VHH binders against Guanine nucleotide-binding protein alpha-13 subunit (gpa-13). Designs and how they scored, part 34

Target 1, 348 residues: Guanine nucleotide-binding protein alpha-13 subunit (gpa-13), of Caenorhabditis briggsae (q4vt39)
Amino acid sequence: GCNSSSLNKLQVPEVRASRSNTPASQKSSDQSYSHIRLLLLGSAESGKTTVLEQVRLLYKQHFTESEYFHRRAFIYHNIFKCIKSLCRAMKMSDIGFADPINMGRSQSIIADEENHYGIFSKELAEKIKCIWADKSMQSLYARRSQFNLNDSAAYFLNNLDKINTLDYKPSDRDLIMAYVPTCGVQNVIFTASNQSFQLFDIGGQKIDRRKWATQYEGIDAIFFCLAISEYDQKMNEDMVTNRLDDALKLLETISEEPMFATTPIYLFLNEIDVFCEKLDVIPLSNYRKDFPGGDQDDALDFMENLAVAALGKRDKSLYRVYRCIAIDTQMMAELLSTVFKDIMKRKR
Below, E stands for the ipSAE of ESMFold2; O stands for the ipSAE of OpenDDE; V2 stands for 0.75 times the mean of E and O plus 0.25 times the DockQ between their complexes.

## First folded at step 19 (VHH; framework vhh_lunsekimig_d3)

Design k66 (from k59 with K30R W107F; at its last look DockQ between E and O 0.85; V2 from the best seeds 0.81)
Fold by ESMFold2, look of step 19:
Structure k66 (fold): chain B 348 residues (1-348), chain A 127 residues (1-127)
Amino acid sequence: as target 1 above (348 residues)
Amino acid sequence: EVQLVESGGGVVQPGGSLRLSCAASGFTFRWYAMYWYRQAAGIERELIAAISTGGRTNYVDSVKGRFTISRDNSENTMYLQMNSLRAEDTGLYYCARAPSGTTKTAFQLSPSEYQYWGQGTLVTVSS
């Protein structure tokens, strides 16, 4: 299984956000809105939560201590899922651990079914550190794109001693690098380019499309996140459905929704780093028979064309397509600035 | 803080060679297409060479076969090897980085879409 999808279950205490008024309620009152209203969509594995975190951090959205506690819990969970995934990959490889003691540690990790939302025991932390330091594991990690892992795995594993303390408070970068599913509908209010925005994040819950008509009719633009690296990945929910196909189906559904017929869609083709690195060892043609072949540039163009095709009959003026690495804060700062300016230009 | 710093310019005779460098910092160099532009006196900057994240290269006709663009992702540096230099190659040479998020090639971008430029390095081809 894929580690990012395993993080969808929320089992820790969290501060439940009070919902603000729904977009439909505000629109029906005909009161002046103080905010340009944006809807953030995408599959759970798309990186949409990372985009939300980038907005929160880049536009000075402070976190409460309860919010830091919630994110800290998922950082531990993410670390454990990453090392477990790497241990499973080692088990399937032709190379064993350089230190034979790590074989036993690895099997212990693989057999552990806990979610690990808190600080690791001394014993568990030692196992993780020893396994990660093993030279054979480091060699396997160099091929990480084959396992759909990005740079975030090493980031956390290299910093385990700092993270595994009772007083650990996540840094801005820690918050960006960790996947943290949200419960329910959240919103973030921020100012960019002297304009106030409100971004609605539909969390880890499945949303009935019929209910959207009552909640989201006042939306000025949609951000849709699509992780192109997942062309070889299966959905955790059934372990059969291809993740890319599911994401493209969702995009098609959003584009065809009558409520959004005139709503511009900003497509973020995410994880281009993992995608490009994976192409060398997992050919796109093995999963997309419609890919005619070619180099990395041809593969990126193909993925863009797939996403645009999923938009169907949507007019070109009603969408924009971007390539991104959502965990790259410099790239996202520049990209989001461009996107917000484009949205403002569209406002009448 | 994003920076692009060109170097390697100088005075050279026709038929000579120069190697330009563009040192990059403040962003993840590997994941951006990189471009060389030049500006002759009284003329707007013109694209001369491009290199994609995957290493695919493109050149304008006037430099094909004489110039070679390359990149070293471990050193965050782009290069332009210029051979068989001509008087019309004289000018300021700039490096540019693709705008974040763009799906456009260098040939599709307008100059106003570029967020960062280097300061330029002067190449003078004279007898």
Scores: ipSAE 0.762, ipTM 0.922, lowest interface PAE 0.7, mean pLDDT 83
Fold by OpenDDE, look of step 19:
Structure k66 (fold): chain B 348 residues (1-348), chain A 127 residues (1-127)
Amino acid sequence: as target 1 above (348 residues)
Amino acid sequence: EVQLVESGGGVVQPGGSLRLSCAASGFTFRWYAMYWYRQAAGIERELIAAISTGGRTNYVDSVKGRFTISRDNSENTMYLQMNSLRAEDTGLYYCARAPSGTTKTAFQLSPSEYQYWGQGTLVTVSS
């Protein structure tokens, strides 16, 4: 049970949108450029945070030093968490390391109970590098679909030498690839196509419906992220509930919410790359008995149909479905542009 | 920047063969459906072949059995093998990329929905 308690103290500072006190003088027709209000929803690890980061990147939202610090800390933590998970997986597989020396290194990492939110010692970094470079470990990683591992694990582990420096500052790509749990509600204001948008990201906390009613009045559109690659994964909380099923249930709940009856839903079927790769190793039919079988295209269509079914009786005019790779900045740039244009058309 | 560059066009006799190529850059090629369009003189541009991300192919009836669309993801290139060419196949051939995130099939997409086109390559079938 990752004790959520200690992560609570890293209060991501509310980026107070600097109220530019532009002086009140000229009666310019207060076209009250009313922000189009967007709600970002999805299960934990659905790619919500990645979408938010892409919006920030694409629309030139600057990170504060505090935000960089926070992101950096989580990157270190995630690297250690990933390598520890890999070491545990290796131990469980009973395959052994190609280099026997890595067994001792692996045991040391498994026994290390520190969270490691900062730069790794030289010794630890070397252990991590040696373990990661091990041929047996790489073989295990190729089968990573069998255990819960962050999809960005290889990215960070391959870049450990660049990251594990005193002056490390996360690159834009690092920020996109990093998984940082959202604590509380994040609000991002940005301009797209000469329209001001406000995007609300609600952390993976159990959406207290009661809180929704008061806080999310006047939402103009919902972005819902669904990681379709999670069809074979279980929730960490109970190790029983299928992640995809849980996410679909959430989508259903949101779609049926009376307050959102007329709110358009933009559904992002995320991680199509991971999904397609998994299909080669982990047949969809093993987890979805209702899948009639077929090729990659059939499987993608099936996932789309599941998601559409979760939208229930929602009018077709009130939802759009997209297939995406949230970590692909170019793809997301085009996709988000399309989405924002559609939203603006609806507001006219 | 997204770029699509067609090549392989030329003059060929009826019954001849040509192979067109579309070199793609500036995007993750593997995750986009790709299309071949053609435009004959005085006629609107028409979809002739489609290939999905999974490699599923579709053709219009006029080219079915004669043309083969394929892709090499490692080379970021799409191909159109054209066999048994006819005078009616004369025209400018365009490569197009699917819009990002689209769930629409090739036949559901209108030409206006495409953001990225190649410059085209001319195919002339003449005796």
Scores: ipSAE 0.843, ipTM 0.960, lowest interface PAE 0.5, mean pLDDT 88
ESMFold2 (binder alone), look of step 19: mean pLDDT 79; pTM 0.777

Design k67 (from k59 with T53V; at its last look DockQ between E and O 0.65; V2 from the best seeds 0.76)
Fold by OpenDDE, look of step 19:
Structure k67 (fold): chain B 348 residues (1-348), chain A 127 residues (1-127)
Amino acid sequence: as target 1 above (348 residues)
Amino acid sequence: EVQLVESGGGVVQPGGSLRLSCAASGFTFKWYAMYWYRQAAGIERELIAAISVGGRTNYVDSVKGRFTISRDNSENTMYLQMNSLRAEDTGLYYCARAPSGTTKTAWQLSPSEYQYWGQGTLVTVSS
């Protein structure tokens, strides 16, 4: 149980939208360019945060120093968490390290109970690098679909020397690849196609329906992220509930919510890359008995159909489904452009 | 910047063969469906072949059995092998990329939905 308690202290500073106090005077027909209000939803690790980061990147939203600091801390934490998980997985596999020296290194990492939100010691960094470079570890990593590992683990571990510096500042790519749990409600204002948008990201907290009714009045569209690659994964909270099933249930709940009866839903079937890679090792039929079988295209179609089914009786005009790789900035640029155009068209 | 560059066009006799190439850059080629279109003189551009991300291929009836669409993800290149060419195959051949995120099949997409086209390569089948 990742004790959510200690993460609570890193209050992500509310990016106070600078109220430009433009003085009240001139009656210019300020077409009050009313912000189009967007709600970003999805399960934990669905890629919703990545979508938010892409929006920020693509539409030139600058990160504050505090935000960089926070994300930096999480990057270090995630690196350590990933290597620890890999070490544990190695231990459980009984495969052993190619270099026997790495056994002791691995044991030391497993025994380390520190969260490591900062720069690693030279010794720790060396241990991590040596373990990661181990041929047996790499072989295990190739089978990462068998254990719950962050998809960005290899990215950060391969870049450890660049990251583990005193003056490390996350690059745009680092920010996109980093998983940072959203605490509370994040609000991002941006301009696309000469329209102002406001995107609300609600952290993975159990969406208290009661809070929804008051806070989400006037939502013009919903972005829903669904990681289709999670078909073989269980929720960390109970180790029983399938992540995909849980996410689909959430989608159903949102789609059936009366307050969203006329709110268009843009559904992002995310992580198609991870999904397709997993299919080669982990057959979909092992987890979805209702899958009739087929190739990669059939499997993608199947996932799409599951998601559409979760939308229930929603009018087809009130939802759009996209297949995406949220970490692909170019893809997301095009996709989001298409989505924003569609939203604007609906508002006319 | 997304770029699609066709090559391999030329003049060929009826019954001859050509191989067209479409070199792609500026996007992750592997994750996009790719299409071949052609446009004969005075005729609207038509979809003739499609290849999915998974490598599933589809053809219009007029080219079935004669044309083969393929892709090499390592080279970011799509190909069209054209055999048994006919005078009716004469035209400009265009490479197109699927729109990002689209769930529509090649046959469900209108030409206006495509953002990225190549400049085309001319294929002339003449005796």
Scores: ipSAE 0.841, ipTM 0.958, lowest interface PAE 0.5, mean pLDDT 88
Fold by ESMFold2, look of step 21:
Structure k67 (fold): chain B 348 residues (1-348), chain A 127 residues (1-127)
Amino acid sequence: as target 1 above (348 residues)
Amino acid sequence: EVQLVESGGGVVQPGGSLRLSCAASGFTFKWYAMYWYRQAAGIERELIAAISVGGRTNYVDSVKGRFTISRDNSENTMYLQMNSLRAEDTGLYYCARAPSGTTKTAWQLSPSEYQYWGQGTLVTVSS
């Protein structure tokens, strides 16, 4: 159902970190101050989302009333966008609705070109609820891995009655789930060491230059997450592509992208703990014929060399490589502090 | 709150032995390489021994065969067994933990890159 191609000019409400010293996060040529702008990249399985969550936790994002309103608008917009995508998926699959009346409702949803950043009308809310409750639609959704749809869609759709009320206030979980892309892009603003930062997360879907070129001008640094433990794992989408190989190809693509020719890449080699523990049971040589063998230190060095090789001819001054365990908050606090200081040093 | 606490220093005669300990807390000890540094009067701290996550050890030439670094992950403790001590071994001994995220070898790191330093433990070899 929900895919990035149908969303080329998505208007996404902006949210702000509560501790930011910068007014509204958008950049202009005449602004007397600016955020350091960071792009967070990596596959869905890389631990990228965990890094984002660590940034939120460690930098104590506090939402203003304005930010709550923006998050609420994003919730409505995503609910509509997701049900529209599901309706299109039903139509393309030639699956009939269990209740024939839902066919007409579905056609109405597909034809609706409004962005829906506010509370739904009674008529629209009823259409959405009826379509979502349809047994055929539920069967389609159960196969959501085939449509690259995450579980935040069901979370919101199952709670529509509570969400579509005049007195709805998003819960902490609603706010966190609103940052998990179902059909959208995330933008987090925070302050570290008296410098404001803006972190962009493009959901882990295929990078589409058209979409981020209009929304993410002037990227100062890239965070790239790569889970080295995935050397024995296959992609959920096709069950044939090796996850590590796919992640290395993505890194190569980013490193060679002309837009990023002078943009430093901060590479996070994630899941060191899983990798090291897995080596005891699943030999790396079974999956990487080019691994010459050796102890745990040799295996870690090998994985780091693979990642550096994927950076190609990128100048050494334009990347940094780090080992991490993204779920380890103490480690990530220290690592991120080091990274932000290095970024600020480059901007001097 | 990360803490590194050195102990076991003292005054010994040349040829004697000492065992230093470094008690660690506030982080997951087993996922970090650990190091011993030595600071003699009038010079910078110098790395003398290193032990990796997997237990691989390395030493500077001047202590090879005399000093043994080890770790006990269940006790969150690193050790330095010092045998055949010489007057040149006199100094303040510090334990260090690899910086979070580093891919640098022990000998590529400088003291300014470490997030934490303890008070150290003094070893005096009196000839």
Scores: ipSAE 0.755, ipTM 0.899, lowest interface PAE 0.7, mean pLDDT 80
ESMFold2, look of step 19: ipSAE 0.746; ipTM 0.915
ESMFold2 (binder alone), look of step 19: mean pLDDT 82; pTM 0.813
ESMFold2 (binder alone), look of step 21: mean pLDDT 82; pTM 0.817
OpenDDE, look of step 21: ipSAE 0.837; ipTM 0.958

Design k68 (from k59 with T28N; at its last read DockQ between E and O 0.64; V2 from the best seeds 0.77)
Fold by ESMFold2, fold request of step 22:
Structure k68 (fold): chain B 348 residues (1-348), chain A 127 residues (1-127)
Amino acid sequence: as target 1 above (348 residues)
Amino acid sequence: EVQLVESGGGVVQPGGSLRLSCAASGFNFKWYAMYWYRQAAGIERELIAAISTGGRTNYVDSVKGRFTISRDNSENTMYLQMNSLRAEDTGLYYCARAPSGTTKTAWQLSPSEYQYWGQGTLVTVSS
């Protein structure tokens, strides 16, 4: 189930009422001929939503005022979720706050079950600022890769005073750094290198073969996002299933899908920064017994090979593998340009 | 704007030493492998040294033991320490950054895949 466009959960639900009745989600012979059609897939928190936002930013897609309001709501939500996660990490690590007053503030944050999609009260903003400024919290944050956090948490927390105003309008960077889950089927039509593209972003990883076979015929390429940093993370839904294993199973399912048998897959091995920083403190071999050991380069190669293995017998000409940091706009601008050129070359 | 700026070249006697620098800007330096290329008169650029994001180094045989590539991620700078220089080391030295997203090693990349080259820094080894 999807929520309204103004409110969404931080993570994409396992079941979505995700089919849009807009022209972009329905087969059209005119649009099918004129657009290169791309399908964006990946597990929750894989970075696929960030890739969509990069495309919107880099290829000049407009946001309405209500769309900015929606994105702003999730920025508040992200800030609260981040500080709450850090407070929980302090508790689990048995680390005391440098200022004892912050213990009470932390307990209040942990107990708060509201989603906080709007401006924080003066009281809540003060709690967040004081906890964030605490020397012990800053020391914990320096180990952020252990909690699968990238640079986005500090980015927002350091700017709370500017963000916590009634007239706050997210910058382009704010939109990239924020996690905003996809609800339903979204699409973006854009031009790159004098070629029209249509990118479909669907909520969740579930494929309904009956709907995909009839509604998304003529997909020219798949973008699949896989967050390699999640090798030590569990699914929020059940707290048992390993996130990396789940993402690899999804990739295998997509690769084996008959409707995509000749559809090239562009793999984005995302969060290489978090992955590489995490390796020093959370050994990959603790979670992947098949990893023979080695340095950072060996670990990156292992993750690439693991993702390629999930493609099974898929012909090498029908996939490409990339390493990326989806929140890095310069990297993504260059990478996407390369990818679109490769897709266009296949169509010649 | 991505920029790679080489410096430290000069004229040196055979057996001498030079230290080259490559100052990088406009991208997240830490998360890119970096390379040194050399171009002697009348030949194509050749890769001579590579350093990965994790600090692993590789060299062509002709410079092994004489050249040392290094990086300082806090300064966004790559270095090439060149010792025991020979006449055949004479040429224009370029730094290069791995293409965004690549999983290829430096030796798997073709010269046409690189988006950014500096003007280079000239090293002349002669009497």
Scores: ipSAE 0.774, ipTM 0.927, lowest interface PAE 0.7, mean pLDDT 83
Fold by OpenDDE, last read:
Structure k68 (fold): chain B 348 residues (1-348), chain A 127 residues (1-127)
Amino acid sequence: as target 1 above (348 residues)
Amino acid sequence: EVQLVESGGGVVQPGGSLRLSCAASGFNFKWYAMYWYRQAAGIERELIAAISTGGRTNYVDSVKGRFTISRDNSENTMYLQMNSLRAEDTGLYYCARAPSGTTKTAWQLSPSEYQYWGQGTLVTVSS
């Protein structure tokens, strides 16, 4: 009876390696507060610059002295350009001034080849004021759409006495109303709703598609401004192309760009005030044969539909359409707040 | 500051008439659609009338033919003429402004989308 000695299997105590719960290093998610990148687009005089200025105003961007100086210079230039344009329009239309003395004043302004980026002489300022106050000139101004005058011309001409001072500093309203051509790419960083945004404004540079790949990489949203009031206006460059049609074509191009296939587009149908007022004098059907007719609401709906059509096959989730008056700070404050909230919601 | 102030509410007998006013300030009144809502006791606030910037008017069926919404842009005031009032018209009447930039119609907007309301004016229709 071979007593098979029960070899006591020494249960080697499994040294439970105390998994030192090294506290997961709180990866300080350096939430690299990555800026939400916005691209601002629109045709010339669409209100794009106004939207940019509203953003700066509303989100406490401080203008540098240089920026004020530059804008001031352009305000003077624009005032002179506008009055000169009006004088030329009077001449071309063979419209006499209500006061015959203004004819000589008008001729003097037309003959003046200076760009006037500074304070006007007292004599020049007086000429401008007298011409502007002329009843015949005012009648012409009421038809300003016929010769592509800036809609802010009256604002500045009416405020010439305030502007034409040695210590003139543009007010916030002046800055909003001023047209300053954007040279190059402007970048504005601002904070809204506790999120950092970076807004890129690409000035009159022909959207070079080649540059798009490098300059527009990583854009989170596009703001597109469309001045719907320009349905009766032609481009200054060729005096043939309709401004609205050109803007719609641009919108189509942007919407169809592969790099923006998933980029939300926020479309601002701008200048609804000018548009609606213009409809009473200049029927939309004269310029848009595809307009079936109707009242102001129908016309606005029609413009919206044109813009939506320009967006093409873009998914409805990837665009928003708003009606606005870009120069209305209160309206823009509310609208931009809504837009930024929507953008933030999309990034979550 | 945006303000909407309703007035003209009161007690009226069935079949009577009232005219409500909504005085607007602090925004460009001409370029906003405006709305009348009402809230009866124990019932959710309901849209009853809308007027566009172009003056197009729309009504809920229950008030159609009896109520007329209008606006005076020169006075920044919206009105609601209420005729042939009924007991069921009893409630608090609110003025509302359309959200800025909205392309939605009055009937597509929810009350939660409105940023600006009046305080309301009480209309009581009782025998």
Scores: ipSAE 0.855, ipTM 0.962, lowest interface PAE 0.4, mean pLDDT 88
ESMFold2, look of step 19: ipSAE 0.761; ipTM 0.924
ESMFold2 (binder alone), look of step 19: mean pLDDT 82; pTM 0.813
OpenDDE, look of step 19: ipSAE 0.849; ipTM 0.961
ESMFold2, look of step 21: ipSAE 0.762; ipTM 0.927
ESMFold2 (binder alone), look of step 21: mean pLDDT 82; pTM 0.811
OpenDDE, look of step 21: ipSAE 0.846; ipTM 0.962
ESMFold2, fold request of step 22: ipSAE 0.758, 0.758; ipTM 0.928, 0.925
ESMFold2 (binder alone), fold request of step 22: mean pLDDT 82, 81, 82; pTM 0.808, 0.807, 0.808
OpenDDE, fold request of step 22: ipSAE 0.849, 0.829, 0.837; ipTM 0.963, 0.962, 0.963
ESMFold2, last read: ipSAE 0.767, 0.772, 0.770; ipTM 0.926, 0.927, 0.925
ESMFold2 (binder alone), last read: mean pLDDT 81, 81, 81; pTM 0.805, 0.803, 0.805
OpenDDE, last read: ipSAE 0.847, 0.837; ipTM 0.962, 0.963

